Miniprotein binders against p40896. Designs and how they scored, part 2

Target 1, 331 residues: p40896
Amino acid sequence: MLMPKSVALLRIRYTLEAALARGFTTVRDCGGAEGFLKAEIRQGSLNGPRLITCGHAISQTGGHGDLRSGALPASAFDSCSCHFGQVGVVADGVPECYKAAREEFRRGADFIKIMGGGGVASPTDKISNKQFCDDEIKALVDVANSYHTYVTAHAYTAEAIQNCIKLGVKGIEHGNLLDERTAELMAELGCYLTPTLVTYKVMGSDQFSAFLGPENSRKNTEVLYKGIDAMKIAQKKKVKICFGSDLLGPLYGYQTQEFRIRGKVQTTQEILLSATVTPAEMNGLGDKLGQIKPGFIADLLMMKSNPLDDITILDEPESNILFVMKEGRIY

## First folded at step 20 (miniprotein)

Design y6
Fold by ESMFold2, fold request of step 21:
Structure y6 (fold): chain B 331 residues (1-331), chain A 81 residues (1-81)
Amino acid sequence: as target 1 above (331 residues)
Amino acid sequence: GDEVRITIYIFPGDVSPELAERLKEALKELRKEFGAELEVEIRVENGIIRLEVRIDSPEAERLAEEILMLLFELIYELMEE
């Protein structure tokens, strides 16, 4: 049974408050966060993380973000997510790409999210697909550049990633199937990678695999086992790595498990920087967020134990966080 | 008397001695307020400030909580600069 929109709104409040309590003082949303949420948090009428938003993720017809073909993510967001409204939009051809990106900036987006390749949860594409023509991607990048910000792209495969970054895309979401040459190119071009390993682990579990069809289950299995190796390659090649979870609606509570998973391949210092310094840099906030320095915004965690000694304490925030400060206020 | 040990790590952030000195001064003033014996050790390692405080007092647990909040607020005040 579908949840009424009024219940979905109450769930959004809970989700945002819980994320802040788990220690996430800033969250970058890659599709669906409404501008009113950002404003309500800024005004203090809603407790939650600072939001960095793209508005709608931009997709081609039949692509990963095309909600008209039965997109599972939009349905999940409407029922139990921090999102209220449409998560994606379709644009085909250069003029539509210009307009779609400009519309997101008009609505208050901080960056542009595109679907540069196929996905796991979409019934309409293959994980190996490239999406958009080169001129379409360049158009989206040109618009983002004119607003002095960036494009980030959903992409899994080496081919999709290389195509995007050669055309000026700054960030890659997921990237589970990248290879050493692709990682070298990302590092050379100063691109950012945001792995999201926890979502594949959770979506592959018996409890949640029913949301996937047979082809999507196969896609998910493929990326689940290769994602850790991809992160090792990226780390070795000095790719800038950000922290992300890509969890849908009711699964947001699993977001801290990403810390534990990354402990298998990154040092504790690398993991902490990926959740603080590196994402602040990516979003043009490196002089305001991510460090404890004079003139920086006072986002602080006081922990019972030292995560530099044991990163897994961040996966148990209820037991290990003493205080959360966001913009000088304790929550 | 009761003894409590507090070890505090600050990361990522300013590794300058200014923060370490201000923390030490705040703890010295707190020692005067409560009469507790405080022993303080500060080290800076790889961009991490480590501060160790030993508290010997019948009220050691309460003092430890006050020290944590004082340091939290001091760091906020430093960042506001």
Scores: ipSAE 0.192, ipTM 0.642, lowest interface PAE 4.4, mean pLDDT 77
Fold by ESMFold2, fold request of step 21:
Structure y6 (fold): chain B 331 residues (1-331), chain A 81 residues (1-81)
Amino acid sequence: as target 1 above (331 residues)
Amino acid sequence: GDEVRITIYIFPGDVSPELAERLKEALKELRKEFGAELEVEIRVENGIIRLEVRIDSPEAERLAEEILMLLFELIYELMEE
């Protein structure tokens, strides 16, 4: 993740252009993409998807967004924040949570991302961890509400998910260990789930598992097996499901494989809606994106084959997409 | 006698009945421009536009991309309305 800023910027340009070419006309980034990239795309100096961003994911000390080694002193995070591609920031306690969320909005964020539970690729937490105290989550939700937007949370376990959504968190990222009761609660509260199974499949493969340390490999294996079951539970309980991939760095090219994985669990129509109407609704864009209707933004794909007949054509975009239109412009 | 037939599917997921009807009317005008050399049929199925495009012209191979681009731009213009 560490590289010179000039090289990192060139790789971001490639990643964004490739995502647009694969048919993603809008992408929501849950950590690492800052507001200046949105401006460059809107101005046309950089070709890429429309970006919905949170800036940095907000984490407690030792949480999923705190990527410091346990051997580093507590102050090391601030002194090392000059590296490009930093995904998270640390906030402990209500005042720091207020400030961290407000800082992300000041820098152009559209929503707040928090680490509500432990992660796979983070060095100092466990998947079973529930993260933040209740008053900290309430503070983050209060700030997001004052900006007329939402908080979404990284969380795997039923306990972490329930704690977040009961306190007003609108979205859950991943949710691989979701149970039926928690899915019922999500549906009752109108919450959104964004499963991201492709990243665990890819990172757990023989080709890529070496990128994880032994502890992170164990974490990844734990969630990989249960992820399909959790998605079935969410679908059965009528949870609002969005499309996501959560691919890290060089794995971005695998993002369309999520369509194929979801084909094992969802109907083709459900998958299409999860990538169009549902995420537009979640982000307050349901009257602008996700439909072919007068007054809507013209984000369109022209396809050789019908994805309702075979969803896997979306995992083969180079063979099946003829044209991509974003905001009426063909790319 | 040179005929090119193209089946095209346009996404995203939902298509309003109003836009589908306006598209059908706009296609009548496009057909007048090209005469019998161009036929376009439209179906809407579960939020996807299916277009059957038939180009019957000695120039069909050269015109195919241009016609598809015009259809794509036509949908954009109708969304602007």
Scores: ipSAE 0.234, ipTM 0.691, lowest interface PAE 4.4, mean pLDDT 78
Fold by OpenDDE base, fold request of step 21:
Structure y6 (fold): chain B 331 residues (1-331), chain A 81 residues (1-81)
Amino acid sequence: as target 1 above (331 residues)
Amino acid sequence: GDEVRITIYIFPGDVSPELAERLKEALKELRKEFGAELEVEIRVENGIIRLEVRIDSPEAERLAEEILMLLFELIYELMEE
């Protein structure tokens, strides 16, 4: 959904403060968060989790990051992103991919996000679509490698996932339609899977299902049920799994429900590791974040209830968190 | 006498003996400060650090709250080294 930049700016403080209050001391944004927010948080002018950002998700024309109506030509849309916050940027061909990735890094990206396959909420693509040609993905990976960081891809299908990871993509967002062979390959290549089950659950709920058109609702239902199976497969094959939510706008408050959903598939320890150690390692911070250890950054949840006994305790942070410590400061 | 038991779980944490020993030493110093009978046990089970503190004192409840906060501060200080 396109949001005016002005409206996004009005909400960003609340969104970040609320995420921190829910116990998230670090958050990775996979499209839309601008690099300047990191500086504001570090300087203390904005309270929130530490941000790891990619800037804009890079997409092909008509890809999952291209939210333009297919009923109108490209000329009907303002090419200026000055008024609207966009999750994605469109890049076609190797030269444009080079430029797009370099621009995100210029603006302070920590990694690159690409749309490697179709999605649920996009108007013109199918979940089954592969996105980008091989040379385009390789171009994006090559640029990210030159900055000593990774590319992660939005991809649902086994085909889209395999296509990305064979070309050097190190992360897969969602992955709901992966198979055993794909999971084996991910484990072999050391790829990280970030499931986002809560977004589908929320969007499929009675409260929010009306936001999806009929086609998107069908796609959402398909992805929701397969996501649990994908988690089981990935876990069985020892894929590195990160915690994710992928909630948009007013839905951020449901972030902690991902703990509850995953509790049906993962052990409590596995879930906690997916929200601490594993994502820290993915982002090159495994020596600084995600553990209570001498020399690590003091990001701590002080809890009166033990989530090791029941992971759903983390879905009720208001009742169970005494306070949040981030970088040694109590909030 | 009144007895209070505090159990603290640390996860994910350093399962090396270093953290456990430092916590034990700190708790010995706390015993001297409070003049209370404190028993401390530290175990690593399934990658989880479990710290148990038993307080035997007429003021055990009050002391437990204070000790809990001091332990949190200690953990913070150890991380910032």
Scores: ipSAE 0.552, ipTM 0.841, lowest interface PAE 0.8, mean pLDDT 89
Fold by ESMFold2, fold request of step 21:
Structure y6 (fold): chain B 331 residues (1-331), chain A 81 residues (1-81)
Amino acid sequence: as target 1 above (331 residues)
Amino acid sequence: GDEVRITIYIFPGDVSPELAERLKEALKELRKEFGAELEVEIRVENGIIRLEVRIDSPEAERLAEEILMLLFELIYELMEE
């Protein structure tokens, strides 16, 4: 579903302003946000979170291409990013991977996002859908290293995750089907996991479950619970866990529900650190962001109640956030 | 007069005693500005800095708003160091 560019731009502004108002002073975008948005936010012409962007996600031919046919209705992905720009680009072979990654850095990307595995398995899939050859992944990692940053990969299964991280990929998005050995390897290599459980919960809710057939609803629930189990495993094995939501367009307002879901697995302190300290470290900003400490950028939330006692107050930001400060300015 | 309490939890932050000590010293200056009607307590508990301000005054609610803003500015200034 396409819309006029002017409407897409208005939706982006609203989305960014709303995310800031919900307390997200920095957001990492894994596809669709381009460098000009960062510049406009830095200059003050847009109110929004600090953006850490990859530009376009990089995929092989035939990767990620029909991912949405079995997971979510097409209307759930009717986001402002679909018309404004491509979410992903295709690169096959080492030279194309070099060029694609360099092009994203030229456009202002802070990191490289790749599709390292297929989407959530259909009822008939029993094996990981690894994507890219090893030399292609190495090429993408080599480019990111030359820019002193990282590659993060969309991957669900233990096999896809292990392949990526052994080749130097620093982060894994989703990871719903990881196992204990994979978590051990991630911890040994210092890799980051960013679970995004809220997407599955929202699509299973009363409001949205009617758009899923009974089989898709069952699979969605299975993926959610497998993802919760994966996070328990990752937590037990001391994997570095970041906070993420993977919500698009109209669903973006549900992003704070991830706090509530994480409460089933993590302590309140662990959840707060996963949204502050850990992602700042992942992005090379651990000495500038994520803590209330001298010399750090003044990104602060003032809350009516203590989220360490009840993490769910962060899922009610309109009622519980008194002030959002970003770079010393109240919003 | 009326008593108003403001409790502030600071997290995540550098849980070092140096940060808590610096915050405590800066808040002593705030106490001098408002005099004995202002009581300040700072604790570091489980990696969390807990700040409690007690105000005994007929204008406690108005003073609480002013003190909250001053504390916020103080925290901001300490981060800018």
Scores: ipSAE 0.176, ipTM 0.624, lowest interface PAE 4.6, mean pLDDT 75

Design y6
Fold by OpenDDE base, look of step 20:
Structure y6 (fold): chain B 331 residues (1-331), chain A 81 residues (1-81)
Amino acid sequence: as target 1 above (331 residues)
Amino acid sequence: GDEVRITIYIFPGDVSPELAERLKEALKELRKEFGAELEVEIRVENGIIRLEVRIDSPEAERLAEEILMLLFELIYELMEE
């Protein structure tokens, strides 16, 4: 049963408000958030972080963004309105990729997200799969470039990552199975890595073990511990790293645990940069966000403790944040 | 009177020296308004603004909240210039 639009909106409102209360003044959505949310937040009808959105993640048939059951024919889903609001859209071939990317931009996307490799939560793909042909990725990149923005790709393996970035993809989401050579290439090409370690930790926990089916749980386990190593490698090779959580639905509340997890690998300063300056730069906002300087947007946190002393302070926002300012307004 | 001491930190940091100095100047004016009952110190450490507020007043808690908000707004104003 499709959640009534009214209920969905209430949940969205709560999610946005909660994220802002946790100190996130800007959030990039890599699949699912519709462009109208940005307008509502800007207009003040919704209280939440500034949104940078891609609309739907673009996937090949059977790719990570294709959540259709493999047991059913494609035609079985044509009449199902249940797919409205999905994280992904399916595009096969250069013309469909052009159309899909252009449609996302028409709907107000700031960048394009693609599924460049297999995923954990998808039912029909393998992590080891390379997704999209070269011409398809190039098509998506070409469209994004025409809008003076970037493509980011979901990719775990070294192969998938290299394939994407050689074709002009500027971001890699996750990257849990990258190797040193891949990290070197990412650094050379100025590609941004966004690790999302907390999602694997939470989904792999006993409390949420039922969130993933058996096969997806296995895939989750495969990438969970590799993510830490990937982070170390990426950092060693001076890859530009952004903060991310990639939590789904009710799990958004755990987003700050990413700080705690990263504290095992990154310095506090590196983590803070990944959550401020670096993502601002990635999104063309380096001159407006992520610093306290004249001419910058006043997105600020007033805190009781210095996270530079202990990064885990940011994992306890309820006790440590006094005020959140976004665009000069206190929330 | 009841003394309240508060130390706060402003993020994300990387504060320009110019902004920090202007903030300090503005705080001097604030001190004049509240008199001897208010002490405010601003430091930038590793790019982070550190504020120390001491209030010696029966209304110290209320005043502390007000001062923190004012400081926050002041930073905003300085950023919007």
Scores: ipSAE 0.570, ipTM 0.849, lowest interface PAE 0.6, mean pLDDT 89
Fold by OpenDDE base, fold request of step 21:
Structure y6 (fold): chain B 331 residues (1-331), chain A 81 residues (1-81)
Amino acid sequence: as target 1 above (331 residues)
Amino acid sequence: GDEVRITIYIFPGDVSPELAERLKEALKELRKEFGAELEVEIRVENGIIRLEVRIDSPEAERLAEEILMLLFELIYELMEE
């Protein structure tokens, strides 16, 4: 049910405020967040984490960003600007890829997100699909490079990941089906992996299993257990790992459970780096964010308990966070 | 009682040794300001600042929040230098 724009804005405000209260001082959105939100946060009219945004994720026809049912006609792109929450746009061929990427940058994107493989939440694609041809990915990368930024790709399979990173994609979202060779290549190329284990865990739970429907639930199950193995492989091969959650709508509040899940495969130190230094570096902010140093932006958490003793402390922010500082302001 | 002990942890995942030393110096001045009623210890371990604050005052509970806020602001000020 498409919410009225007014209701959507109220929910966005709440979501951003809640994320900040949970200790996230910077959030990267990989599809859907509009550029105006960044301005409002910078101006202080909206309280929330600093946003790094891609605008719309760019997808091929029938790709992970194309959420049309197979029964809908090709013309069923409801371009109605009245719908808040379109995650993706469709671009086919090099010229359309150029246009799509440039449009996102025109609208204030900091980076480009592409759908490089099939997904869980999309109705028509298979996880095993590679998405985009090589020339399309290269086109998107070339545009991003012209803006001195990166492309990140949604990709699960080793094949899709390798295809993207060989063409200059600098980030992989999810990566649940990567293998050792793929992880080695990611490490070699300095590619960043952003696992999002919590989304699969939550969606596979009894409470929310109905959210995806039967087909998406099957796909979710396929990647859920592989994500832990992928993390182990990535860690072993010293892949640069970022913190991520990829939770949508009512599930957004579970973002901190990613800490608990990762605690099974990463040390607390590795997890903290993945949530601070590493993502700062990925986003060209390594000299400004993620460290307590002179000349860095004062984004800080004051906590009652040491997360090094128990990573689950970070999954209980309401009980453990005393104060959140963002850009020197206490919230 | 008149004594309150608070241990807090401040992060992100990396802390400059230089900033940590400056913070220690600043905390010495803070101790002078509050006299014997305030003891602050600082340790940096694995990128996390551990602060232990001991307040010996009939108003220790009231002062605790204020002191924690001041410490947080002090870190901010040191980062802006």
Scores: ipSAE 0.432, ipTM 0.796, lowest interface PAE 0.9, mean pLDDT 88

## First folded at step 22 (miniprotein)

Design aa1
Fold by OpenDDE base, look of step 23:
Structure aa1 (fold): chain B 331 residues (1-331), chain A 80 residues (1-80)
Amino acid sequence: as target 1 above (331 residues)
Amino acid sequence: GDEVRIEIYIFPGVSPELAERLKEALKELKKEFGAELEVEIRVENGIIRLEVRIDSPEAERLLEEILMELFELIYELMEE
């Protein structure tokens, strides 16, 4: 839903400040965050994590980024610049894909996000849907490559994942239904998996049972349990794994629960690497972020307890974080 | 008592080079605060562990000051 930009900006300020306070010094947004926010953060007019942004997720008509109900006409897209943008934009065919990706880069995107398969929260697609034709994905990848960056894809199924990564997509968001063969291929190609288990857990909870309609709730339940298995498979096959949460609006406060959930599948050290070194490498910042090292950016936490002893410490940042430093500034 | 003992951890992982430089720099910090301050630095599995003991009626204030100085020190070492 589109909200007035003024309201969105107020909420964004709070969200960013809260994320930083929880210890996140860098955040990658995979749909919706506008590029100007990065400038405001760099200038100090906005306090928050360093942002890596894709702008809008690029989707086909009726894809996971198309949130229109099937009853709405094609014209129902609100293109009004007075509203905070949608998470996604629609592009059909190679020329529109070229234009969509170039537009996101023009607006300051660091990478491209695409909807490579069906989703949970979208009303008109199925999880099993493969989204985009091969030529469309290739077009998006070609544009991203021309900017010396990557494409990441929302994809659940083995089919959707394989289709994307064979065409040069370097990231997979979610991946909840990947199989061993897919994980092997991801590892071979050096693809990054970003699981987001907490979003499914929270949306499936009694507290937020109204967040999803009945159909989406069914989809959510399906991918929640499979996500744990997917993590085990990915870990076993040595897929590069990044930390992610994929929470929306009022759910952002649960972002640290991803640490707790992953503690059932990954070692504490693996989880910490997924939240530091690995995502830094994915984003071409492996020589600047994720370590306390000479020549690196001074992003660090001072904590009351050792996160290596218990990963759940990071799920209680209010109690355990003393200070957050980002780029040498203490918050 | 007026004695404060705390254990603090710094994340993410530290390079061996920076860890050694930090240990050296802490010797100077100890001189600044005098005998009322004891600081020990250890690195375990790449995580910096700071053990701080302050024996002073102003221990709480001093602790905050010390932690801030430690943060600044780490920042300076990273910027080199």
Scores: ipSAE 0.703, ipTM 0.898, lowest interface PAE 0.5, mean pLDDT 90
Fold by ESMFold2, look of step 22:
Structure aa1 (fold): chain B 331 residues (1-331), chain A 80 residues (1-80)
Amino acid sequence: as target 1 above (331 residues)
Amino acid sequence: GDEVRIEIYIFPGVSPELAERLKEALKELKKEFGAELEVEIRVENGIIRLEVRIDSPEAERLLEEILMELFELIYELMEE
């Protein structure tokens, strides 16, 4: 972001509080939410969802997590004192990947996020990019395994996805260009897919198209058209699907629109499970979160209308949520 | 003319034990409020369906009390 980091941090606080009010009692952040936010929420100093964090997403030079302009010299990233609150860090080569992953765990990360392919919003990559060499991905997976957790990867294309999951990556974020053979492999390996369709719809809308710039607008349009088909393929092939929105900064208010978009592909029950049971399982919390059973943490929503009949009521939380409970406390 | 009818659905992962506890709690409330409160509960496919009918000039207040009681009961059950 171009604003001061202190202002960006205050806006993150308001965004997290609003997400809780919209019914998100646990959120997995794939870049930008550092461990200190998690601690403040746990202690009650800050109202917000339970956070599962990766700290910074790990990227190669020029990859999706490298936000430097191509016009800047290579040293610009290292010299910038405004790195606090940034989404990603850069690591090239096996030793740097070891260090970057270990640093995120030292800072309180629960899992490792990597950029396994090119992105929409990043300035110097293509969606078709496969990112990191095999030895780099293996190094990141080895570190995560030594901490008894997992690596998830940003990837759009079948090639990037297959390379990541064959090397032990457990989750794929986005996956908009997934094909049937890749979905079969994901299901066989027990991998998780987290589609994030709302971000492409919102970022491509007339209201927000200025956020992308011309090249990123073309990238966004490509993934928007293919995303719904990819999710249909994943559902048909029984890939484990989690709920996500991948919204940037001021766009967080649109996160509930993902429920409406998912309604075009998944049944209401499948959507609700993708936002509760499946992500709890992915994060090793399947015996504590996501279900209404004895011994589970009391994260509950009471809705005025039944989302099993009409999933779109979750996209209207102000009108339809009566109570939000997190850890037994009503908000 | 003052009847309020609500269908409540509880999902996911609910247990028959929760359903039995809800039946007992609502039955005790029915004893206290008499014929003004009618309750039916069904469990199917991991979903609890509650139909609550309140025939009272205070139906909205009673509904809110019942909802809060259910919330507290579910919370207490989950703590066990």
Scores: ipSAE 0.194, ipTM 0.651, lowest interface PAE 4.6, mean pLDDT 77

